VHH binders against Abasic site processing protein HMCES (HMCES). Designs and how they scored, part 181

Target 1, 269 residues: Abasic site processing protein HMCES (HMCES), of Homo sapiens (Human) (q96fz2)
Amino acid sequence: CGRTSCHLPRDVLTRACAYQDRRGQQRLPEWRDPDKYCPSYNKSPQSNSPVLLSRLHFEKDADSSERIIAPMRWGLVPSWFKESDPSKLQFNTTNCRSDTVMEKRSFKVPLGKGRRCVVLADGFYEWQRCQGTNQRQPYFIYFPQIKTEKSGSIGAADSPENWEKVWDNWRLLTMAGIFDCWEPPEGGDVLYSYTIITVDSCKGLSDIHHRMPAILDGEEAVSKWLDFGEVSTQEALKLIHPTENITFHAVSSVVNNSRNNTPECLAPV

## First folded at step 17 (VHH)

Design ub102 (from ub0 with E100Q; framework vhh_8pnl_2)
Fold by ESMFold2-Fast, scan of step 17:
Structure ub102 (fold): chain B 269 residues (1-269), chain A 117 residues (1-117)
Amino acid sequence: as target 1 above (269 residues)
Amino acid sequence: QGQLVESGGGLVQPGGSLRLSCADAGFDFSHYDMAWYRQAPGKERELVARINYGGTTNYADSVKGRFTISRDNAKSTLYLQMNSLKPEDTAMYYCAAGLQYDSFEYWGQGTRVTVSA
């Protein structure tokens, strides 16, 4: 996973993240650094994306089931990194393999501190190898959606007019992430950065790409991943597996250039 | 899984130079770490040179000072400039790209480099 869409205006995104805390109270996540949220149809590594995390990470004695939403840098910078420029880190941390997460210090340490987050997106992009050519076919991959005007799921054959109306009730993709906090050695603000955990692709995606993000399907899975005050690392890792509850459609090559940021990036072709 | 295409290999005399290129059509690799690996006959595959998305480079001791890895993100191309080539540099050379620690998810099919009189 190396490209997502997260284009919803801040207020729409916030409402899409409505949840219940441990006491059953309905809540919206509280924002940290909302001015750093930049909606885009074409988010690449090193840009900021919104994540959910437990309020307990910021407030001592907070209810660990309460949620904060914050923009974080995609590409985890470990807390122990000693140079002043994150681009000097010798290894890419955009993704983290589920099978080696406990063997890599960059991921094991923050995971041991409960630094689990849920990465939010409209969906993600993958590029399918085309047989007999050097070309690739991009796909937009997302949760099955409920049509508001017609009862039913969104399909690749839907008109562009239908696609514009679906965002009001869009079910956001919720991906399992790990974050860390890095203090620049020469001073400055603490940098919050994350990695997306990846797993083997499900049968439905195997013809597109061999890996997929670890998707947390439903509020129970999201709540358990975030609640590091009640759910141990071992129990949380049981949530990390491929899912078949996913759909996709082909998109145009406009998405290939990460500088393109228009609805055409995710529109069906 | 490998989608990268290498070019520039060939036969060269000791002391000669070659420039390898690695490109991918329809894919923006500018955010990926990129690397050159090689595998000589009867030997294990080894890392030759690595460059991260920000341009930071690392080299195997055996090629330090002779090889230069570089990238052109606007052209989506990775390069390996090989100078002062030795018979021991004879190998199949592979490029690789990845978004995670200590592993590359994209590999090329390789280009052959032969250094002999």
Scores: ipSAE 0.668, ipTM 0.829, lowest interface PAE 1.3, mean pLDDT 89

Design ub103 (from ub0 with Y101F; framework vhh_8pnl_2)
Fold by ESMFold2-Fast, scan of step 17:
Order: C-alpha cells, then sequence, then structure tokens
Structure ub103 (fold): chain B 269 residues (1-269), chain A 117 residues (1-117)
C-alpha cells in the first residue's frame, strides 16, 4: 500500500472515529497536533496521515482503552536512527511485511514498546497491470458502505450524486500500523512516524495486486490492536491477516500523479 | 511478474561501458526504493545497487567505483551506468521497486549483459 485517500474535514473524521472505552462509555478520540492534519484525496508516503493510538502512550496510568488521534509521518523513522535526515534510512519503511515483522529491528523494537496504531483512510489505491499493454488501471479500495435512504450497500454502479452524499456516514478503512518516536540529534520536535503492516492479497484483490494492507475489520479488532496495556504483542499479531470484507471500483488516471488532490481521484469511472 | 521494463543490455568487450534503463511511463515510482539485481548462469540472484526515494545509494562491494545507480523521477526512469566492465559482470540484470522494508514487490523481466573478449 502506497497511496490513500483521507479527505474528511477534521470534525467529520473525529465523529467517524466514535468508540466505546472499556467502561462502555461513548467517546470521541482526543486530538494531538490537529493543525497538522491536512485532508487529501491522494496521500503519499512521507506525508502526514491521521492514526489512532492508545492514550496510555502519552499519559502514565491512563486507561489503555482510551484513544488519541494524531497526524504522523508515513514512513517509520526508528527511535535509534542517529543521522539528521530521515531520507538517509537505507530501507523504505512505508510498509512492513507481516511475515518478517518480528525479525526486523526497525519494527520489533517499537512493537516491544506497544507502539501499535490504527491508520485511518477513506480507502487506498492500487494499480493493476493490464496484460498485453504497458498501461496500469488504478482502483480505489474501501470497506463496503451503507447506502443512504434505504438498506443496502454502495457500489461502483451507483450515480455520482449518491457518492457525494455518503461521506457524512462513511465507514473509514482501519489499517494496522506500527509507529515510533524519533528525537532529531540536532534538536527539535519529536517526530512520530508509522508504517502500514502488509499481507498477501485476499482472493477478491488478487487480480489487482498481490499485496494488501492488514485491515482491522470492526471495533473488536481495532480495540485489541490499540490496547497495548491489556493485549500482548503475540495476541495482537493474530489480528494480522488478509480480509475479504473489501470492495473496489476503477478510477481515472488523475490519481497517478500524487500532486492531484481532487474528488476525481476516487470517483468511479 | 513483468511489472518493470529494462533496456540497454548487450555484448561488450572487457573494459567497456553500458547504461541500463528501467522505465514504466504510466506509474509514479518517486516514493519507491529501487534497485538493480543480477543473476549469472548457475548462480543466485544478487543485489548490485540500491537507491532510496531520497537518492541515498548503496552498492555491492564488487561494483563500487565502477557502477553508478541514479533515478529521474520526472521521467519515471531508473539507470545503471556500468563502467570498466569485467567478464564477471556477465549476467541477466533486473530492475526492482518497492515500498516494503527490505523487499521489492515489483520486478522486471531482465536485460542481458555479456562481457566477452
Amino acid sequence: as target 1 above (269 residues)
Amino acid sequence: QGQLVESGGGLVQPGGSLRLSCADAGFDFSHYDMAWYRQAPGKERELVARINYGGTTNYADSVKGRFTISRDNAKSTLYLQMNSLKPEDTAMYYCAAGLEFDSFEYWGQGTRVTVSA
């Protein structure tokens, strides 16, 4: 996964993340650095994206089931990195393979500290190689959505007007991430950065691309991934697997250029 | 898994030069790490050179000082400038790209380099 959409205004995004804590109390996640959140239809690595993480990471003795929402840099910079420029990291950290996550120091160390997060998006993009041509077909991939006005789900065949109406009740894609905190050796603010864990594609996506993000389907999975105070690394990793509860539609090549940031990027073609 | 297209291979004499290219005009690789691998007959595939999204490079000891990896993100093209070629450089050369740590998801079909007297 290397391109997402997360375009909701801050207040709409916050309401879409409503949750219940361990006591059953309805809550909204508390923002950290909300001014760094920039909505976009076309988010690339090295830019900031919103993630959910446990409040216990910031407050000693906090209830580990309570959530913070914070913008983090996409592309994990390990806490032990000693150079001044993150672009000098030898290996790309946009994605982390589930099969080697416990073997790689860059990921094993933050996992040992409970630094699990849930990466939020409207959905993600993948490019299908077309046989017999040198062209690629982009697709927007997201959770099945409920249609407004009557029971059912929204799909690629629905009118453009119906797509404009769904954002108020959009079910955000929730991807499993690992984050770390890096203090620049020259001084300055602590950098929070994340990687998205990846798995083999499910059957439904295999014709588009052979890899997919590890998607946490539903509040039980999301809460267990975030709750590092009660859920061990070993137990949390059992949540990491391909999922079939996903849908998609083809989009125009406008999305190919990461500088394009318009609704056309995710509109069905 | 022919996701990338290599070109520029050929037959050269020892001491000669070749410039390999790897392109996909329809795909934006600017955020991807990219690399050149090679595989000689009967041997395992080995890393030749790597370049990250920021332009930071890493080379196999056997090619340091002779090969230069570079990228042109505006043209969506990766290059390998090969100088002072040796018979030991004879191999199929593969382009790779990826966003996964220490792994490449995209591979080309390869371009043949033969260095012979």
Scores: ipSAE 0.779, ipTM 0.883, lowest interface PAE 0.6, mean pLDDT 90

Design ub104 (from ub0 with Y101W; framework vhh_8pnl_2)
Fold by ESMFold2-Fast, scan of step 17:
Structure ub104 (fold): chain B 269 residues (1-269), chain A 117 residues (1-117)
Amino acid sequence: as target 1 above (269 residues)
Amino acid sequence: QGQLVESGGGLVQPGGSLRLSCADAGFDFSHYDMAWYRQAPGKERELVARINYGGTTNYADSVKGRFTISRDNAKSTLYLQMNSLKPEDTAMYYCAAGLEWDSFEYWGQGTRVTVSA
């Protein structure tokens, strides 16, 4: 996974993240650095994207089931990194393989500190190689969406006008992430950055691409991944596996250029 | 086989030069780490050179000072400039791209380099 859409205005995104804490109280996640949230139909690595994480990471006695929403840099900068420029890190950390996550110190250490987060997106993009050519077909991949009496389920045959109306009740894609905190050696604010955990693709996506993000399907999985105060690393890692509860449709090549930021990027073609 | 396309291989005499290119017409690799690997007859595949999204490079000891890896993100193209070629450089050369720590999910089909008198 190396390209997402997360275009909802801040207030719509916040409402889409409504949840219940352990006491059964309905809540909205509390924002940190909301001014750093930049909605886009076409998010690439090194940009900031919103993540959910436990309030306990910021307050010593907080209820670990309460949630913060914060923009973080996509591309984990390990806490041990000694240089001033993150781009000098030897290896790419946009994605983290589930099969080697406990073998890599850069991921094992933050996991041991409970630094689990849920990465939010409208959906993500993948590029299918077309047989016999070097041309690729991009696809937008997302959770199945709720049907209404006014419109059926979203499908590849639906018009662009129908797609404009679905965002009010859109079910956000929730991907398992690991974050870390890096203090620049020259001083300044702590940098929060994350990686998306990846798994082998499910059967439904295997014709598009052989890898997929680890998707947390439903509030129970999201709650367990975030709640590092009650759920151990070993227990949380059981949530990391391919999922079949996803859908997709082909999109235009407009999305190929990460500078393009319009509804055309995810509209069916 | 591969998702990326290599070109520029061929037959050269010892001491000669070649410039390999690796491109994908339909995708933006500017945020990806990229690398050149090679596989000689009867040998395992080995890393030749790596370049991250920011331009930081690493080289195998056997090619340091002779090979230069570079990238042109505007053209979505990776290059390997090979100078002072030796018979030991004879191999199939592959390019790779990825977003995962020390792992590449995109690979090319390879281009053959033969260094002989």
Scores: ipSAE 0.756, ipTM 0.867, lowest interface PAE 0.8, mean pLDDT 89

Design ub105 (from ub0 with Y101H; framework vhh_8pnl_2)
Fold by ESMFold2-Fast, scan of step 17:
Structure ub105 (fold): chain B 269 residues (1-269), chain A 117 residues (1-117)
Amino acid sequence: as target 1 above (269 residues)
Amino acid sequence: QGQLVESGGGLVQPGGSLRLSCADAGFDFSHYDMAWYRQAPGKERELVARINYGGTTNYADSVKGRFTISRDNAKSTLYLQMNSLKPEDTAMYYCAAGLEHDSFEYWGQGTRVTVSA
């Protein structure tokens, strides 16, 4: 996973993240650095994306089931990194393989500190190789969506104009992430950055790409991943596996260039 | 896996030079780490050189001082300049790209380099 869409205006995104804490109280996540949120149909590594994380990371004695939403840099910079420039980090940390997460210092250390987050997106993009050519077909991949009323689904067969109407009740893709906090050696603001955990693709996506993000399907999985005060690393890692509850449709090659940031990037072809 | 295309391989005499290229029309690899691997007959695939999205490079000890990896992010093209070639450099050379720590998801089909008199 190396390209997402997360285009919702801040207020719409916030409402889409409504949740219940462990007491059953309805809540909206509280923002940190909301001015750093940059909506886009075409988000690449090194850009900021919104993530959910436990309030307990910022406030001692906070209820660990309460959620903060914060923009973080895509591409984890480990807390122990000694250089001044994150681009000097030897290895790419855009994605973290589930099978080696406990073997890699970059990921094992923040996991030990409970630094789990949920990465938010409208969906993500992958490129299918075409037989007999070096050309690729991009796909937008997302949770199944429900159109109300009459309980009809909005499918890939609907016109691009109809897709604008579905955003009011869009079910955001919720991906398992790990974050860390890095203090620049020369001083300055603490950098919060994250990686998306990846797994082998499910059967439904295997013809598009052989890897997929670890998707947390439903509020129970999201709550357990975030709640590092009650859920151990060992228990949380049981949530990391391929999921079949996903859908997709082909999109225009406009999305190929990460500088293109228009609704055409995710519109059905 | 046909997601990258290598070119520039060939037959060269010991002491000669070759420049390998790796490109993919229509896909932006500028945020990816990229690498050159090689596989000689009867041996396992080995890392030759690696370059991250920011231009930081690493080399296998066997090629340090002789090979130079570089990239053109505007063109999403990777290069390997190979100087002072030795018979031991004879191998199929593969281009790789990835976003996962210390692993590559994307591979080319390879280009053959033969160093012999």
Scores: ipSAE 0.764, ipTM 0.874, lowest interface PAE 0.7, mean pLDDT 89

Design ub106 (from ub0 with Y101M; framework vhh_8pnl_2)
Fold by ESMFold2-Fast, scan of step 17:
Structure ub106 (fold): chain B 269 residues (1-269), chain A 117 residues (1-117)
Amino acid sequence: as target 1 above (269 residues)
Amino acid sequence: QGQLVESGGGLVQPGGSLRLSCADAGFDFSHYDMAWYRQAPGKERELVARINYGGTTNYADSVKGRFTISRDNAKSTLYLQMNSLKPEDTAMYYCAAGLEMDSFEYWGQGTRVTVSA
């Protein structure tokens, strides 16, 4: 997983993240650094993306079931990193393999501190190798969406106005992530950065790509992954597995260049 | 697995030079770590050189000082400049790209390098 769409305006994204705390109270996640959120149809590593994390990470004695939403850098910079420039990190941390997560210090240490987050996206992109050619077919991959009178299906949108309807009730993709906090040696703001945990692809995606993000399907899974005050690392890792509750459609090669940021990136072809 | 296309292999005399290229027409690898691996007949595949998205490099001891890995993100192309080639450098050379610490999701089909008199 190395390309996502997260284009919703901040207010729409916030409403899409409505949740219930442990007491059953309806809540919206509280923003941290909202000015760092940049909507895009074509998010690449090293850019900022919104994640959910427990309020307890920021406030002593906070209810661990309450959620913060914050933009974080995609590409985990370990707290122990001693250089000034994150691009000097000798290995890539955009994704974290589920099968070796407890063997790698870069991931095991933040996990031990409860630094679990849920990475938000409209969906993610993968490129299918086309047999007989050197070309690839990109696909947009996302949760099945409920069709309503207000929200048409993506493939049935007749006009720009109808496309607005599909986003009103969009179910965001919720991916399991690990984050860490790095203090620059020269001083300055603490950098929050994350990695997406990856698993072997499910049967439904095997024809497109052999790896997929670890998707947290439903509010129970999301709540348990985030609630590091009540759910141990061992219990949380049981949530990390392939899921079949996913859908996709082919998209234009416009998405191939990460600098392209238009609705055409995710439109069905 | 994913498809990258290698080129530039061939037959060369000991002490000679070759420049390998690796590209993909339908994919932007600029944010990926990239690497060159090689495999000689009867041997395991081994890492030759790695370069991250920012240009930081790492080399196998056997090629350090002789090989140079580089990338051109605007062209989505990876290079391996091989100097002072030795018979023991004879192998199939593979390029790879990935977003994980110790593994690469995308691989090429390889290009053959033969170093002999």
Scores: ipSAE 0.748, ipTM 0.868, lowest interface PAE 0.8, mean pLDDT 90

Design ub107 (from ub0 with Y101L; framework vhh_8pnl_2)
Fold by ESMFold2-Fast, scan of step 17:
Structure ub107 (fold): chain B 269 residues (1-269), chain A 117 residues (1-117)
Amino acid sequence: as target 1 above (269 residues)
Amino acid sequence: QGQLVESGGGLVQPGGSLRLSCADAGFDFSHYDMAWYRQAPGKERELVARINYGGTTNYADSVKGRFTISRDNAKSTLYLQMNSLKPEDTAMYYCAAGLELDSFEYWGQGTRVTVSA
């Protein structure tokens, strides 16, 4: 996983994240640094993306089931990093393998601090290799969406008009992430950055790509991953596995260039 | 996955030079870490050199000062300039790209380098 879409306006995104706390109270997540949220159809590593995390990370006595939404840098910069420039980090931390997560210091340390987050996206992109050519076929991959009264689904056959309307009730993709907090040695604001945990692809995606993000399918899984006050690292890691509850459609090569930021990036072809 | 293509390998005398290339015209690897690995017959595959998205490099001790890894993101091409080649450098050389710490999702099929007296 190395390219996502997260294009919803801030208010639409916030409503899409409505949830219930431990007491059953309906809530919207509280924003931190909302000015750093940059909607895009084509988000690459090193850009900011919105994540959900427990309010307890920011307030000592907060209910750990209450949620904050905050933009974080994609590409985890470990708290122990000693240089001034994050691009000097010798290793890529865009993704974190589930099978070695407890063996890598960059991920084990923040996990031990409960620094789990849920990475939000409309969906993600993967590129299928086309045999016998230098061309790749990009796909937009996302949760199955609520049926419309007429068609019953979203897909490659949807008209542009119907596709635009689907965003009002879009079910956001919820990916398991780990974040860390890095203090620049020269001073300045604390940098919050995250990695997406990855697993082997499910059967449904194996023809497109052999790796996929660890998707948290449903509110029970999302709540347990976020609630570091009540759910141990060991228990939370049991939520990390491939899921078959996913769909996709082919998109045009417009998405290939990460500088392209238009609806054509995810439109069915 | 066989998504990268290496070239530039061959037979060279000790002390000689070779420049390896790795390309994929269909995909933007600019945000990916890229690396060269090698595998001698009957040995395990080992990391030779790595370069991150920002151009920061890391080398195996055995090749420091002799090999230079570089990338050209506009051409979607990775290079390995190999100087002062030794018989110990004889191996199949593989290009790799990935977004995971110490793991690569994309691999080439390899190009053979033989250094013989």
Scores: ipSAE 0.701, ipTM 0.828, lowest interface PAE 0.9, mean pLDDT 89

Design ub108 (from ub0 with Y101I; framework vhh_8pnl_2)
Fold by ESMFold2-Fast, scan of step 17:
Structure ub108 (fold): chain B 269 residues (1-269), chain A 117 residues (1-117)
Amino acid sequence: as target 1 above (269 residues)
Amino acid sequence: QGQLVESGGGLVQPGGSLRLSCADAGFDFSHYDMAWYRQAPGKERELVARINYGGTTNYADSVKGRFTISRDNAKSTLYLQMNSLKPEDTAMYYCAAGLEIDSFEYWGQGTRVTVSA
């Protein structure tokens, strides 16, 4: 996974993240650094994306089931990194393989500290290698969506107007992530950065690409991944596996250039 | 996994030079780590050189000072300049791209380099 869409305005995104804490109380996640959230239809590594994480990471005695939402840099910078420039890191941490997560120091250390997060997106993009051509076909991949409850049927189900209405109740893609906190050696703000855990593709996606993000399907999985106060690393890792509960459609080559940031990036072709 | 396309391989004499290129049609690899691997017949694939998105490089000891890896992000093209070639450099050369530590999800089909008198 190396390209996502996360375009919802901050208030819509916040409502899409409504959840219940351990006591059954309905809540919205509380923002940290909301000004760093930059909506985009075409988010690449090194940009900031919103993640959910446990309130207990920030408040000593907080209920570990309560959630914070914060923008973090995509591309984990380990806490032990001693250079001043993250681009000097000798290896790529945009994604973290599930099969070697406990073997890699960059991931094992923050995972041991409970630094689990849920990476939010409208969906993600993958590029299918087409046999017989030198071109790739991009696809937008996302959770199956619930139909809008608004009365008054519109004739064409695939119209641009119908896509606008879908965003009102969009089910966000929830991907398992690991984050870390890095203090620049020359001073400055602590950098929060994350990686997306990856697994082998499910059968439904195998014709598009051979890898996929580890998707946390449903609130029970999301809650257990985030709750590092009650759920051990070993138990949380049992949530990391391919899922078949996913859908997709082909999109225009406009998405290929990561600088393009328009609704056309995810519109069906 | 023939997703990237290598070119520039061939037959050269010891002491000669070759420049390998690796490109993909229409995909933006600028955020990916990229690498050159090689595999001689009957041997395991080995890392030759790698370069991250920011241009930071590292090399296998056997090629240090002789090979130079570089990239052109505007063209999404990776290069390997090979100088002072030795018979021991004879191998199939593969380019790779990825977003994970020590794992590359995109690979080329390879280009053959033969160094002989």
Scores: ipSAE 0.755, ipTM 0.862, lowest interface PAE 0.7, mean pLDDT 89

Design ub109 (from ub0 with D102N; framework vhh_8pnl_2)
Fold by ESMFold2-Fast, scan of step 17:
Structure ub109 (fold): chain B 269 residues (1-269), chain A 117 residues (1-117)
Amino acid sequence: as target 1 above (269 residues)
Amino acid sequence: QGQLVESGGGLVQPGGSLRLSCADAGFDFSHYDMAWYRQAPGKERELVARINYGGTTNYADSVKGRFTISRDNAKSTLYLQMNSLKPEDTAMYYCAAGLEYNSFEYWGQGTRVTVSA
């Protein structure tokens, strides 16, 4: 996973993240650094994206089931990194393979501290290699969406105008992430950054790409991944596996250039 | 499974030079780590050189000082400049790209380099 869409305005995104805490109370996540949230149809590594994490990371004795939403840098910078420039980090940390997560210090250490987060997106993009040509076909990949009388169904035949009506009730993609906190050696603000855990692609996506993000399907999985106060690392890692509960459609090559940030990036072709 | 296309391989005399290229016209690799691997007949595949998205490089001891890895993100092209070639450099050379830590999801089909008198 190396390209997402997360374009919802802040208030719409916040409502899409409505949840129940351990006591069954309906809540909206509290924002940290909301001004750093930059909506886009075409988000690449090193940009900021919103993640959910437990309130207990910030507030001593907080209920670990309560959620914060915060923008974080995509591309985990380990807390032990000693250079001043994150681009000098030897290995890419955009994604973390589930099969080696406990072998790599960059991920094992923050995971041991309970630094689990849920990465939010409208969906993600993948590029299918087309046999017999030098071209690739991009796809937008997202949770199946509920049809309503107002929003209608989404599909390849729908115009971009009809897509505007679906966003008020859009079910956000929820991907398993690990984050860390890095203090620049020369001083400055603490950098929060994350990686997306990846798994082998499910049968439904195998013809598009052989890897996929670890998707947390439903509120039970999301709650258990976030709740580092009650759910151990070992138990949380049982949530990391491919899912078939996913859909997709082909999109235009406009999305190929990460500088393009328009609704055309995710519109069906 | 190869999605990258290598070019520039060939036959050269010991002490000669070659420049390998790895390109894909339809895909933006600018945020990806990229690498050159090689595999000689009857041997295991080995890392030759790596370059991250920021331009930081790393080389195998056997090629350090002789080979230079570089990238042009605007063209989504990776290069390997090979100087002072030795018979031991004879191998299939593979381009790789990835966003997963110390792992590559994208591979080319390879280009052949032969160093022979």
Scores: ipSAE 0.785, ipTM 0.888, lowest interface PAE 0.6, mean pLDDT 90

Design ub11 (from ub0 with T56P; framework vhh_8pnl_2)
Fold by ESMFold2-Fast, scan of step 17:
Structure ub11 (fold): chain B 269 residues (1-269), chain A 117 residues (1-117)
Amino acid sequence: as target 1 above (269 residues)
Amino acid sequence: QGQLVESGGGLVQPGGSLRLSCADAGFDFSHYDMAWYRQAPGKERELVARINYGGPTNYADSVKGRFTISRDNAKSTLYLQMNSLKPEDTAMYYCAAGLEYDSFEYWGQGTRVTVSA
């Protein structure tokens, strides 16, 4: 996973993240650094994306089931990194393989601190190898959307005009992430950055790409992944596996260039 | 199942030079780590050189000082400049790209390099 869409206006995104805390109270996540949220149809590594994480990371004795939403840099910078420039990391940290996550210091250390987050997106993009041509076919991949009275199910049958109406009730993709906090050695603000955990692709995606993000399907999985106060690392890692509950459609090559940021990037073709 | 296209291989005499290229016309690899691997007849595939999206490089001891890995993100192209080639450098050379830590998801079909009199 190396390209997402997360284009919703901040207020729409916040409402899409409505949840229940441990006591059953309906809540919206509380923002940190809301002005750093940068919506885009074409988000690449090193850009900021919104993530959910437990309030307990910021407030001692807070209810670990309460959620914060914060923009974080995509590309985890380990807390122990000693250089001044994060781009000088030896290895890419955009994605973290589930099969080696406990073997790699960059990920094992923040996991031990409970630094689990849920990465939010409209969906993600993958490029299918096309036989007979050197070009790839991009696809937009996302949760099945709830049918509405006017627009019906979202898919190849829907026109671009009907597609635009669905965003008010869009079910956000919720991906398992690990974050860390890095203090620049020369001073400055603490950098919060994340990686997306990846797994083998499910049967439904195998013809598009052989890897996929670890998707947390439903509020029970999301809640358990975030709640590091009650759910151990061992128990949380049981949530990391391929899922079949996804859908997709082909999109135009406009998305190929990460500088393009228009609705055409995710529109069905 | 390679998705990158290598070029620049060929037959060269010992002491010669070759420049390999790796490109994908349909995709932006500027955020990806990239690498050159090689596989000699009867041997396992080995890392030759790696370059992180931000510039840091790493080389196998056998090629350090003779090979140089570089990238041109504007052209979405990876290069391997090979100097002072030896018969032991004879192999199929593969381009790789990835976003997963210490792993590559995208591979080319390879380009053949033969170093022989």
Scores: ipSAE 0.773, ipTM 0.873, lowest interface PAE 0.6, mean pLDDT 90

